VH-VL binders against Tubulin polymerization-promoting protein homolog (tppp-1). Designs and how they scored, part 2

Target 1, 180 residues: Tubulin polymerization-promoting protein homolog (tppp-1), of Caenorhabditis elegans (p91127)
Amino acid sequence: MAAAAGFNWDDADVKKRWDAFTKFGAATATEMTGKNFDKWLKDAGVLDNKAITGTMTGIAFSKVTGPKKKATFDETKKVLAFVAEDRARQSKKPIQDELDAITEKLAKLEAPSVGGAAKANAAGVYSRLTDHTKYTGAHKERFDAEGKGKGKSGRADTTENTGYVGAYKNKDSYDKTHGK

## First folded at step 12 (VH-VL)

Design q1 (from k1 with heavy chain Y102T)
Fold by ESMFold2, fold request of step 14:
Structure q1 (fold): chain C 180 residues (1-180), chain A 122 residues (1-122), chain B 109 residues (1-109)
Amino acid sequence: as target 1 above (180 residues)
Amino acid sequence: QITLKESGPTLVKPTQTLTLTCTFSGFSLSTEGVGVGWLRQPPGKALEWLALIYWDDDKRYSPSLKSRLTISKDTSKNQVVLKMTNIDPVDTATYYCAHRSTDSYGYYFDYWGQGTLVTVSS
Amino acid sequence: QSALTQPASVSGSPGQSITISCTGTSSDVGGYNYVSWYQQHPGKAPKLMIFEVSNRPSGISNRFSGSKSGNTASLTISGLQAEDEADYYCSSYTSRSLVFGGGTKLTVL
């Protein structure tokens, strides 16, 4: 017999944070998309494309959601368990330790980050919480003025939504100048 | 050859914070799967696990002692540090640091330091 | 934090086989295959003899073998030698911790 991994967090508290990411870019959403799942993990420092990759998260998300392509809170917990299991096969840590590492980072992050806030490689979740301690559920978003060119600054509000399917493959879509 | 050695005070007063340093050689704490743990053994008694730090800075603590323990590493110095707050006479023990390898899931320790006896007065 | 139960002592004569038991619960010994055995001579650090129930680290004599049935793990030492006289501890992973038995003193007669 085997003991199953369990979540070391308060569901009610974490569900509030899950709701914030679920509604990022879609204020009426009630179920989390794969793109917003990956944003949550990325903003928390979980999805780093080294130890835990977009391929791993995409496989886990699809396994749980199938054709629906959206996850309830309980389904999102199952996705996290699959990600932890997949990571544990590489790290040889107990699955429980990998799941706890993920959930600790997710629980410390209060809300989606706006723009690319220079917190990718250091401090992780604590830096996010420090930056966002009084700011939650942002509908007003700032575009970074990177390069000043047409792009993010010209999009009105949200800057991400369509790359999820492409991230499942080894390569992105076609070359940059393919035309039609 | 993997070696570990504990260093720190041998006599500590109640309420102080105990700081122990594990200095190691023969492995890198940057190697995937590797970890360093701390354990203790009160005189004449069984071993007790205290904490574990993994190569990726993931940290695990004995549930009963979690509020008193902090583990950290300095990979460039080949050191792992354990701090234990609010020391009490029941904390008198030989303290060991030990290497965790990647051969299996779970917590097992294949190389140990010689241990350092910490005596808490009173 | 649950303790694992070991006999306080066991004895045997040179050349005999002896077995040390380690009984836990379905949450540790019974729930995982992460049982280890450590040998400790007086004044020395523990030495890993068996991990993952039955695996021997490099350099450990094949006289040492481990097994598990239900919630009980066993260490068997065949061909008992004087150098085997020591304390023996079992340990098992739990969901977020590591637990040890109280130890067994092996005396070689």
Scores: ipSAE 0.593, ipTM 0.822, lowest interface PAE 1.5, mean pLDDT 81
Fold by OpenDDE, fold request of step 14:
Structure q1 (fold): chain C 180 residues (1-180), chain A 122 residues (1-122), chain B 109 residues (1-109)
Amino acid sequence: as target 1 above (180 residues)
Amino acid sequence: QITLKESGPTLVKPTQTLTLTCTFSGFSLSTEGVGVGWLRQPPGKALEWLALIYWDDDKRYSPSLKSRLTISKDTSKNQVVLKMTNIDPVDTATYYCAHRSTDSYGYYFDYWGQGTLVTVSS
Amino acid sequence: QSALTQPASVSGSPGQSITISCTGTSSDVGGYNYVSWYQQHPGKAPKLMIFEVSNRPSGISNRFSGSKSGNTASLTISGLQAEDEADYYCSSYTSRSLVFGGGTKLTVL
């Protein structure tokens, strides 16, 4: 029997957070609904509709909760394990690595987001914003190869008033295609 | 054909940070399931796993060395970098980067670099 | 992390079969089917010989076979050849780590 993947978080701490999501839209709830489970995972960036989908989470949730359609904290952990297992089948990662990736994201989330703006893990957004290698468009031009700001020279919108929007890839292609 | 090559300093002083670069070809870290790991082997001793980075930037570290290790990737350059802080003579070893096999769920390394000997000496 | 236990050395004559043992615990060898074996010649990088206890990568001779019972994995080399002389390391996945044995030096007489 493959040793059950373990959780690398503090149950007491996570349970507090779990409670907040459990009670989201239902102040007296003691068990988490499938909807709130998905919200929790979505807010945490676990459910991304690519690697982990709502279908995957729904199946896992149903496997554990059955007709009850609500999960205790312990049952929620089981659901997460199933999600990790399902993801592992595709990624070929060890189940533990998938679970750890999930739990690490969940542990960083303190409360449910209100109004769809998943508070992008400020850290992840910040890391992306600070990684100059990932800069695209005008931002890329503001930084040198070492990630240092080019100052005024990088901001000089040399708007060559050429009438073309800066990201227009077919600049000067008109004369080549229509040249007489 | 898959190839990997380690590069970096061969001599490091104690307390310094060791930075090693793995340059590879024949595969991409943009491919789902792909991973690159670092391992080391002290002279005449056993192998030790250090770290693993996946295509999705998921990073795994040896529990005993986690606090000292940072692994990163540049997919566009086909490079993986390992940093180890607070180097000590006990860290003297041949360091290998290796391709993780996608044929299984475990940590199997099916292609290896030649290794680079790093000596830590004052 | 506790290293897996291997004999320091084994020897055999050409054409013979030898077995190298790798003993762990219920948290590694006994807990998972993620045992691997590596061959290493002097001055060379390790070569994966067996993965998942008994699977051979492409290009590996069928003279190499792996098995497991309880907390002990075994590598068997049949029809021993001179080129088989090398160090052999077992490895096992441990949920959040990869552990290796101390290595076995195989001498062909």
Scores: ipSAE 0.888, ipTM 0.952, lowest interface PAE 0.5, mean pLDDT 90
Fold by ESMFold2, look of step 12:
Structure q1 (fold): chain C 180 residues (1-180), chain A 122 residues (1-122), chain B 109 residues (1-109)
Amino acid sequence: as target 1 above (180 residues)
Amino acid sequence: QITLKESGPTLVKPTQTLTLTCTFSGFSLSTEGVGVGWLRQPPGKALEWLALIYWDDDKRYSPSLKSRLTISKDTSKNQVVLKMTNIDPVDTATYYCAHRSTDSYGYYFDYWGQGTLVTVSS
Amino acid sequence: QSALTQPASVSGSPGQSITISCTGTSSDVGGYNYVSWYQQHPGKAPKLMIFEVSNRPSGISNRFSGSKSGNTASLTISGLQAEDEADYYCSSYTSRSLVFGGGTKLTVL
């Protein structure tokens, strides 16, 4: 017989973080899209396209959400459990160890990495911050002006979204590898 | 083939931090699935699992001892280090490091070091 | 963590079969197939005899077999030999931990 894996986090605290990612780019959203799910996992360092790939997250997300293509908080927890199970098949760790590794990273991340003062239509004073330690003076530039290597964020996000929806329609039952 | 050896102090004073090093050969801690665990056995008593570190630096600790334990690795030196803080006479035991089997989902230890006895003075 | 219950000692004569029990709960032995058995001779490190309930590592005699029913795992040693005299420990994964039984001293009479 199988035993259930459990989440090692505070639901109320994590739900706040989940909500922030759910509303990224859509302030009135109440359910998480696959795009924002992948952003959460990327920003937390979970989705690295080495150990845990966009293919794995897309398959897990589609398995839980089906045609709806968006997830409640409880459904998102199920998606994470499937990602952990899929990863465990390769790593040969207990599923609980893989889930704990994922949840530890997700719980530490407070908000989406792109937020800030530099909104699309926000006209503000562009100024170089003067650091009190002043290590190089004029060579210290504000983070917003450094070019984060994002490129066109809408284009990159669109590509990610399209990849998940189109590529992962398989409903394979790979969750039967549990050691019990 | 696979060998492990524990090293560190044999006598430690209460309140000190115990540092034990596991040096191994015959496997790499960069190989997916590989892990090294630490266990102990007080004289005349049963085995107790302490900690496990995986190749990807994921770390698991005995829940009852987690606040006192730190495990780390140096893959290039084939070493794993365990630190245990606030040592007490009840921590007197033989300490083992062990290889975690790569063909299993559980915590199975197929190769063990010879062990090192650590005595905590009064 | 949950301790696993083993008898303190068992004994048998050469050539007999004996069984050592390991009883846990639905959260460990009953809930996972991650049960293992270790043999330990005096002054030596433990040796893995059985993993995943019933699997033998390479080089382990087929006189050693393992099984599980409900919350109880069993190690059976057939054709007892003098060198089988040792302490035997079971262990089980229990979600985020590994727990051991208290050990069973096997005496060969």
Scores: ipSAE 0.616, ipTM 0.826, lowest interface PAE 1.5, mean pLDDT 81
Fold by ESMFold2, last read:
Structure q1 (fold): chain C 180 residues (1-180), chain A 122 residues (1-122), chain B 109 residues (1-109)
Amino acid sequence: as target 1 above (180 residues)
Amino acid sequence: QITLKESGPTLVKPTQTLTLTCTFSGFSLSTEGVGVGWLRQPPGKALEWLALIYWDDDKRYSPSLKSRLTISKDTSKNQVVLKMTNIDPVDTATYYCAHRSTDSYGYYFDYWGQGTLVTVSS
Amino acid sequence: QSALTQPASVSGSPGQSITISCTGTSSDVGGYNYVSWYQQHPGKAPKLMIFEVSNRPSGISNRFSGSKSGNTASLTISGLQAEDEADYYCSSYTSRSLVFGGGTKLTVL
């Protein structure tokens, strides 16, 4: 079923984006965790907990990875195909149309949201994952403000909070849509 | 009772943009799985699929015509609109809109409009 | 023009069975179970007779049946009747598109 669907993207280009999500929170990682897979789909607007849910992605991820609980790039493509297949059972679209809808959204997203302008190696200290980060559709991460002179990167967002709270970049607006 | 009806110009000149409207009743394009497609049939020739729009605004186009086609919907008006740019005499055909059912996968068109003949003259 | 090959015409007498073939490739008819058959009377819109290779929509006579073997789908009409005289088109999903046969004119003698 899912194995017959083909991907409509450039593997080399998408693998760069996959690598960025694979290494989110684990700079030496070479295989993607289920958590970072869900972050990728959430940041891209694929995992919306309506049409495609965390239960669907979790089932698909486990089906491909089993006890390893991590996926190579090729295995991640299989996970996406199973998510598309599962969604297609509800939507009654061809699996290829569902997979194309997913890959179109993933291809538009370049890298994970990091919440602020602080660099990974900057003065800011990453908090351990909090309970609300692990169990909510809103994926917020707390970042400390940087304290090292001038800003380090050209990223637009920066943390303003003295606590754990950071800011996500807005990806969508209810007043507008892409491709409509 | 599902019904669809095509409307738009019946005579167009080369290079113009053709705009066709499908007005339907008996179903909602908000219903999960539902879609509306456009097809055409040149006189005496085979059917050709052009485009499909799903209830969730997902859009699919014939690969050979993709650069010339735009499909859109207005769910509140029960309408789907097809635009085709750079019209040429080979585009002379009867144009149909059709309902895509949720009965099964694939592109299955179970209810069709009566069709509208569009003639392209130089 | 057409991606699927059908005979240009076929004929039969009332009460007989007739079969219309539709030959594609492993990328369409052979690769998917998303084959449909449409009947079209002169001046009328196409009517869906068979979907998903062999399924009949509600209201379609069981005289119409569909099958597939390899890259060839078949529509069989048993108990041929005068009103069956029409053009018949097969259609198959192929990755990201829908392709049609050139059509078969069925004549009832």
Scores: ipSAE 0.609, ipTM 0.812, lowest interface PAE 1.3, mean pLDDT 81

Design q1 (from k1 with heavy chain Y102T)
Fold by ESMFold2, fold request of step 14:
Structure q1 (fold): chain C 180 residues (1-180), chain A 122 residues (1-122), chain B 109 residues (1-109)
Amino acid sequence: as target 1 above (180 residues)
Amino acid sequence: QITLKESGPTLVKPTQTLTLTCTFSGFSLSTEGVGVGWLRQPPGKALEWLALIYWDDDKRYSPSLKSRLTISKDTSKNQVVLKMTNIDPVDTATYYCAHRSTDSYGYYFDYWGQGTLVTVSS
Amino acid sequence: QSALTQPASVSGSPGQSITISCTGTSSDVGGYNYVSWYQQHPGKAPKLMIFEVSNRPSGISNRFSGSKSGNTASLTISGLQAEDEADYYCSSYTSRSLVFGGGTKLTVL
């Protein structure tokens, strides 16, 4: 699923970062908890509770891990694909574009932050990723012009449910009707 | 309502950086779901997609041209800018900016500028 | 070279129906329902006629319809009129890119 979705990063390099977050607060851990997954996404500026929320990440994490409640690196990639799919349903971007946006942010972050002090010692690019205004828009102003356009989009959307699952599994599954 | 217009040089020399500006009206690039793309069409040839910038500043580039392209926006000026480095005679084309439809997930362009012909000297 | 194959030309008489094909692969036309069709008159910008395989934008005549089967998408123009004479391009999303057909010149006889 995750490899077919086209993760645009170096697995070995990112796995090092994933391991640092996996071991945050648990030096012997080998699989990532949902708590540390959310910390990784929050520190990278992915989980902003506006465009991508803790509810979205929690549902995606639980869907992949079930009662185990911990994820391997490969399972974590599947969780990211589900988060991208859920976000794409709202943004109307292709799922691949949403996944690439997430992975680009995660790949830049070196290590978990500890209240900001550890980031200052690490000094680097990932401290510039914390932006408080990324995905909040002028919803009220869009409403007057977009309301009539939403009617058109609504008609198109009733035939598109397949697009979400297709994007995270295979290219052939991108078919809007699923049927092919 | 929605209009777009391309501007920039019409004749450029090889190795230069081409800068094209798309000035638009009738929509805001701060509006959720909105995007602006750049495409080109060499004389007598097919259209080619170059880049896309979304309202949230997410940027996508044609994989074959990615290393040469930079797209940016100025929401307050209603402008999107495309830069292409190391220009070559094969880059001679009509360049279009276009509004990405919010009605679907694909890269669908429902409003286009008139296009600007850029000729790269030999 | 274009990534999608279209016939170089098609022709029809006023009032007839014609169909333009667009053949890709399982990685584009066959893999996504993000196929579109553009009409381009000489010297003008392309105009979106069909998106998502079969949907018509607002203001597009119901004489234009789209479909696909396997890796081939089709644009059908019924009740052919003189102003339909133009070039027609298909496009399809593929992972991280958008690809176009080489175009089909429609002549109205």
Scores: ipSAE 0.626, ipTM 0.829, lowest interface PAE 1.4, mean pLDDT 81
Fold by OpenDDE, last read:
Structure q1 (fold): chain C 180 residues (1-180), chain A 122 residues (1-122), chain B 109 residues (1-109)
Amino acid sequence: as target 1 above (180 residues)
Amino acid sequence: QITLKESGPTLVKPTQTLTLTCTFSGFSLSTEGVGVGWLRQPPGKALEWLALIYWDDDKRYSPSLKSRLTISKDTSKNQVVLKMTNIDPVDTATYYCAHRSTDSYGYYFDYWGQGTLVTVSS
Amino acid sequence: QSALTQPASVSGSPGQSITISCTGTSSDVGGYNYVSWYQQHPGKAPKLMIFEVSNRPSGISNRFSGSKSGNTASLTISGLQAEDEADYYCSSYTSRSLVFGGGTKLTVL
């Protein structure tokens, strides 16, 4: 049996990074979606739409995840191996070399890129994510001015049942417009 | 016809950095699948693989020598350069550059330079 | 990285068949079908004779054949000729390296 290609990284370290990408756009996610997988590879420069395409990654992802369409960390490793295999068919590199090239790129990426802005230093993304002054929307309401979590009080959707959809700008304008 | 030729110093002092250049013809390092490797052979001893560089600038090194080796390419000049730091008399060998075969997925070298003997002595 | 094991020397008469063995481990010869054989004449660069255990490059004589069983690869040279006198090296790809045997000196008597 041909020895399976191995990963030249520390699983614990990479899993932390994997978690960050898994939770991108889904804070409670424990399994990685195909979309976030592609984002991870794209951010790392692995998915370049030339050598490695979204079609290649999609096929590999589907092979592993099937109808679940989500991958655990271990399943993600399997997906990466399939991507490497597929790439190797074209490049004629050993599968291990393709996999190493992929994993080396992934290992250098610490966090997901937020917006079209270039390789923001992983340190910068974390700093932005931890900078309470940059929190917007519901996230801003969860923290006080000092960046301390408000706990349950900050999560209470005080949906004032005012009957108006939150984005309705014309609250209480009905009486003004209808002259009674 | 594919040809490769090694060039560089033939005498190096201990602790210095050895720089070897491979100049090749008959193929291009812009072609997908193409690679150029370095190997060496001490006098009367076996062959040893040192490094490989691919067309896409992917670099592979012998695990035992990785910390001392740097391989690079200049595609426009059809050259590959190998640098080895902290050279020692044990590094005395004939150094070869070779073309990696694209007929397989492995590390097969189907065309070789003539080799250059590098002697390390104080 | 542990070198592959080859006999130091083999000999044969013209017209005979000889076999050179190359023994590795499950991490190299036994783990992959990436065994190759090189011929080297004195003062010359190595020449690829066999790749992927049993494949011959273009221009290589069909007198050269390769096989593998377990952790041992073999090069067989049939119809031995004087020009076959050379050193022969086996090699095997590993997960992240290429390893060589110690070489076998073939003498044609």
Scores: ipSAE 0.890, ipTM 0.954, lowest interface PAE 0.5, mean pLDDT 90
Fold by ESMFold2, last read:
Structure q1 (fold): chain C 180 residues (1-180), chain A 122 residues (1-122), chain B 109 residues (1-109)
Amino acid sequence: as target 1 above (180 residues)
Amino acid sequence: QITLKESGPTLVKPTQTLTLTCTFSGFSLSTEGVGVGWLRQPPGKALEWLALIYWDDDKRYSPSLKSRLTISKDTSKNQVVLKMTNIDPVDTATYYCAHRSTDSYGYYFDYWGQGTLVTVSS
Amino acid sequence: QSALTQPASVSGSPGQSITISCTGTSSDVGGYNYVSWYQQHPGKAPKLMIFEVSNRPSGISNRFSGSKSGNTASLTISGLQAEDEADYYCSSYTSRSLVFGGGTKLTVL
């Protein structure tokens, strides 16, 4: 059976952030370009051209979007899963651990930077990985008045998760180690 | 060749913070793929996984205990530290640190410390 | 109690073959090939015997073998020896965690 990996975030909350990046430089856009996808990952400290590179993100984006070259929110989630899978082949971490590392960084970023002004967000992400006492997390910033997210915890969108499980099922043989 | 050893207090009082140190040799926690985990075993009970820290400082915690756990590393000292807050008598256990195998994607622990018994006063 | 179900005890005579079961769910044993078996002698740390369902680490006797069917993994010990008397724990990766069985005490004789 295939591995079951899922997103550890609130879709509604993250979709607002995704929409801001989708519309960066194109106020009427409704689907995310590869350029703005890479901006999102760069601003969050995910695309560092060391562990996760523009080649990896470009390959993942093309796998999902093909000739359309733009992604819906649900397609963008698939791109993130492929990035995590590609990274996991190198790191030998479970795909879920790599996906969670990505989503944790993305969750801390509120909006696109202008001219590189998002340095504090990158520092905050780094600090949370090594020291939980320095910066407050994105969870604290997102939690506000009633009616925001967390109405029901868990993976309520089984159809969406099933789609991701299906993709991971096709990739399960890759994550096996050989030898001995 | 690969060795790990746990150190820390053997007797603690409820509500205190438990701090355990894993000192290791025969590998470096700066090497890609390497990780160190913490596990525990209450007397006469099953093993329980607590936390894992990877070479790149990525940290994973048991979901049921995450709010009480902090794992960190000092690569120059070959040490990994686990802190567990708000200790309770049910936390009495032998605590182990262990090397995470780099052979596959799962959580496999191929080298273990001898363990240290931590007793929490009732 | 434990996330994975193992029999509390199993016994066998020297030279016999025994099997220890480990039953989980489609979210762990059934969903991943990341099942491990650990042997633990009294007062000692666990020792990894099997990983990835059926792989033996270097130095582990081929008398130990592992398999999986559906949500149940099995450890088989052939040619039972007195030194095999120990507790045996299965473990499985699940999403974001590692879960263990309650353990099985193997008695030889």
Scores: ipSAE 0.639, ipTM 0.835, lowest interface PAE 1.3, mean pLDDT 81
Fold by OpenDDE, fold request of step 14:
Structure q1 (fold): chain C 180 residues (1-180), chain A 122 residues (1-122), chain B 109 residues (1-109)
Amino acid sequence: as target 1 above (180 residues)
Amino acid sequence: QITLKESGPTLVKPTQTLTLTCTFSGFSLSTEGVGVGWLRQPPGKALEWLALIYWDDDKRYSPSLKSRLTISKDTSKNQVVLKMTNIDPVDTATYYCAHRSTDSYGYYFDYWGQGTLVTVSS
Amino acid sequence: QSALTQPASVSGSPGQSITISCTGTSSDVGGYNYVSWYQQHPGKAPKLMIFEVSNRPSGISNRFSGSKSGNTASLTISGLQAEDEADYYCSSYTSRSLVFGGGTKLTVL
């Protein structure tokens, strides 16, 4: 008998997080709905509609919960295992590796995201946000070429009140052109 | 034809970090299912699996050596890099990189580099 | 993780059949059908000979066969040839690792 894939997490810790997602939109809920399950996976970056789709998760969820359409924590673990198995058929990874990849992502997520902005992998967004070379507009002016903050000098609209619009190239040329 | 080649220092001092590079051809780490692993073999001893990296940047390590190992890939260069910290004479071995077979769900390595002998000496 | 157990050496005459055993536990050999065998000639890289207990990669001679019973896997080489002289290693997938046997030196007499 192939040893069942195991979970590489602390059940007590994950259960707390699971509870938060279970109660999302339903404060008295003790079992997780399919919708909240998908939200959990989506927020964690597990459900990406590429490698792991809502169809895959829905099928797995239904297999475990049947007509009840709600899952206990233990049932949720079973659902995750089925998702991993299904993904493994495509990726040709061991089921354990797929499951570990899922659980690692879930373990990093502490709470449900409020508002549609799926916190993209903070690392990638942070890398983009911290890449000063990609800064545009006012943010670009706040940092030097090395990405160091210019402090007050970067915030000072040194608008020289010269009365000329910043893009005016003919500053002080009036007397040269009209001073006959 | 699939080929792999290991490169890096052949002599390392204790406590240093060993960096090895695997350069491969005949396949791409952008292809779903593809993986590249590192294994080692001390002189006259058995094989040992060290690490595996997949096309999707999923990384797996030997549990006993996990704290010392870092595997990474550069898909554009067809390279995989292994770093091992706190090197000791017991780490003296021939190091191999290998292609993971996609014919199965396990860790089977169907194509190997020729290996590079790394000696750890003060 | 404990290494798989192999005999240190086996020998046979040309044309004979020999078997190399690989003994593990219910967490590796007995727990999965992910046993593999590698052939290694001196100074060469290992060559995959068997995967998933009994499957041969393309190009591997049908003289090589694999089986498993309980916690013991076996490699059988029939019609032994001089070129078969090498070290043979078994391996098995575990839940989060790959373990190898100590290797068996095959001598063709």
Scores: ipSAE 0.888, ipTM 0.953, lowest interface PAE 0.5, mean pLDDT 90

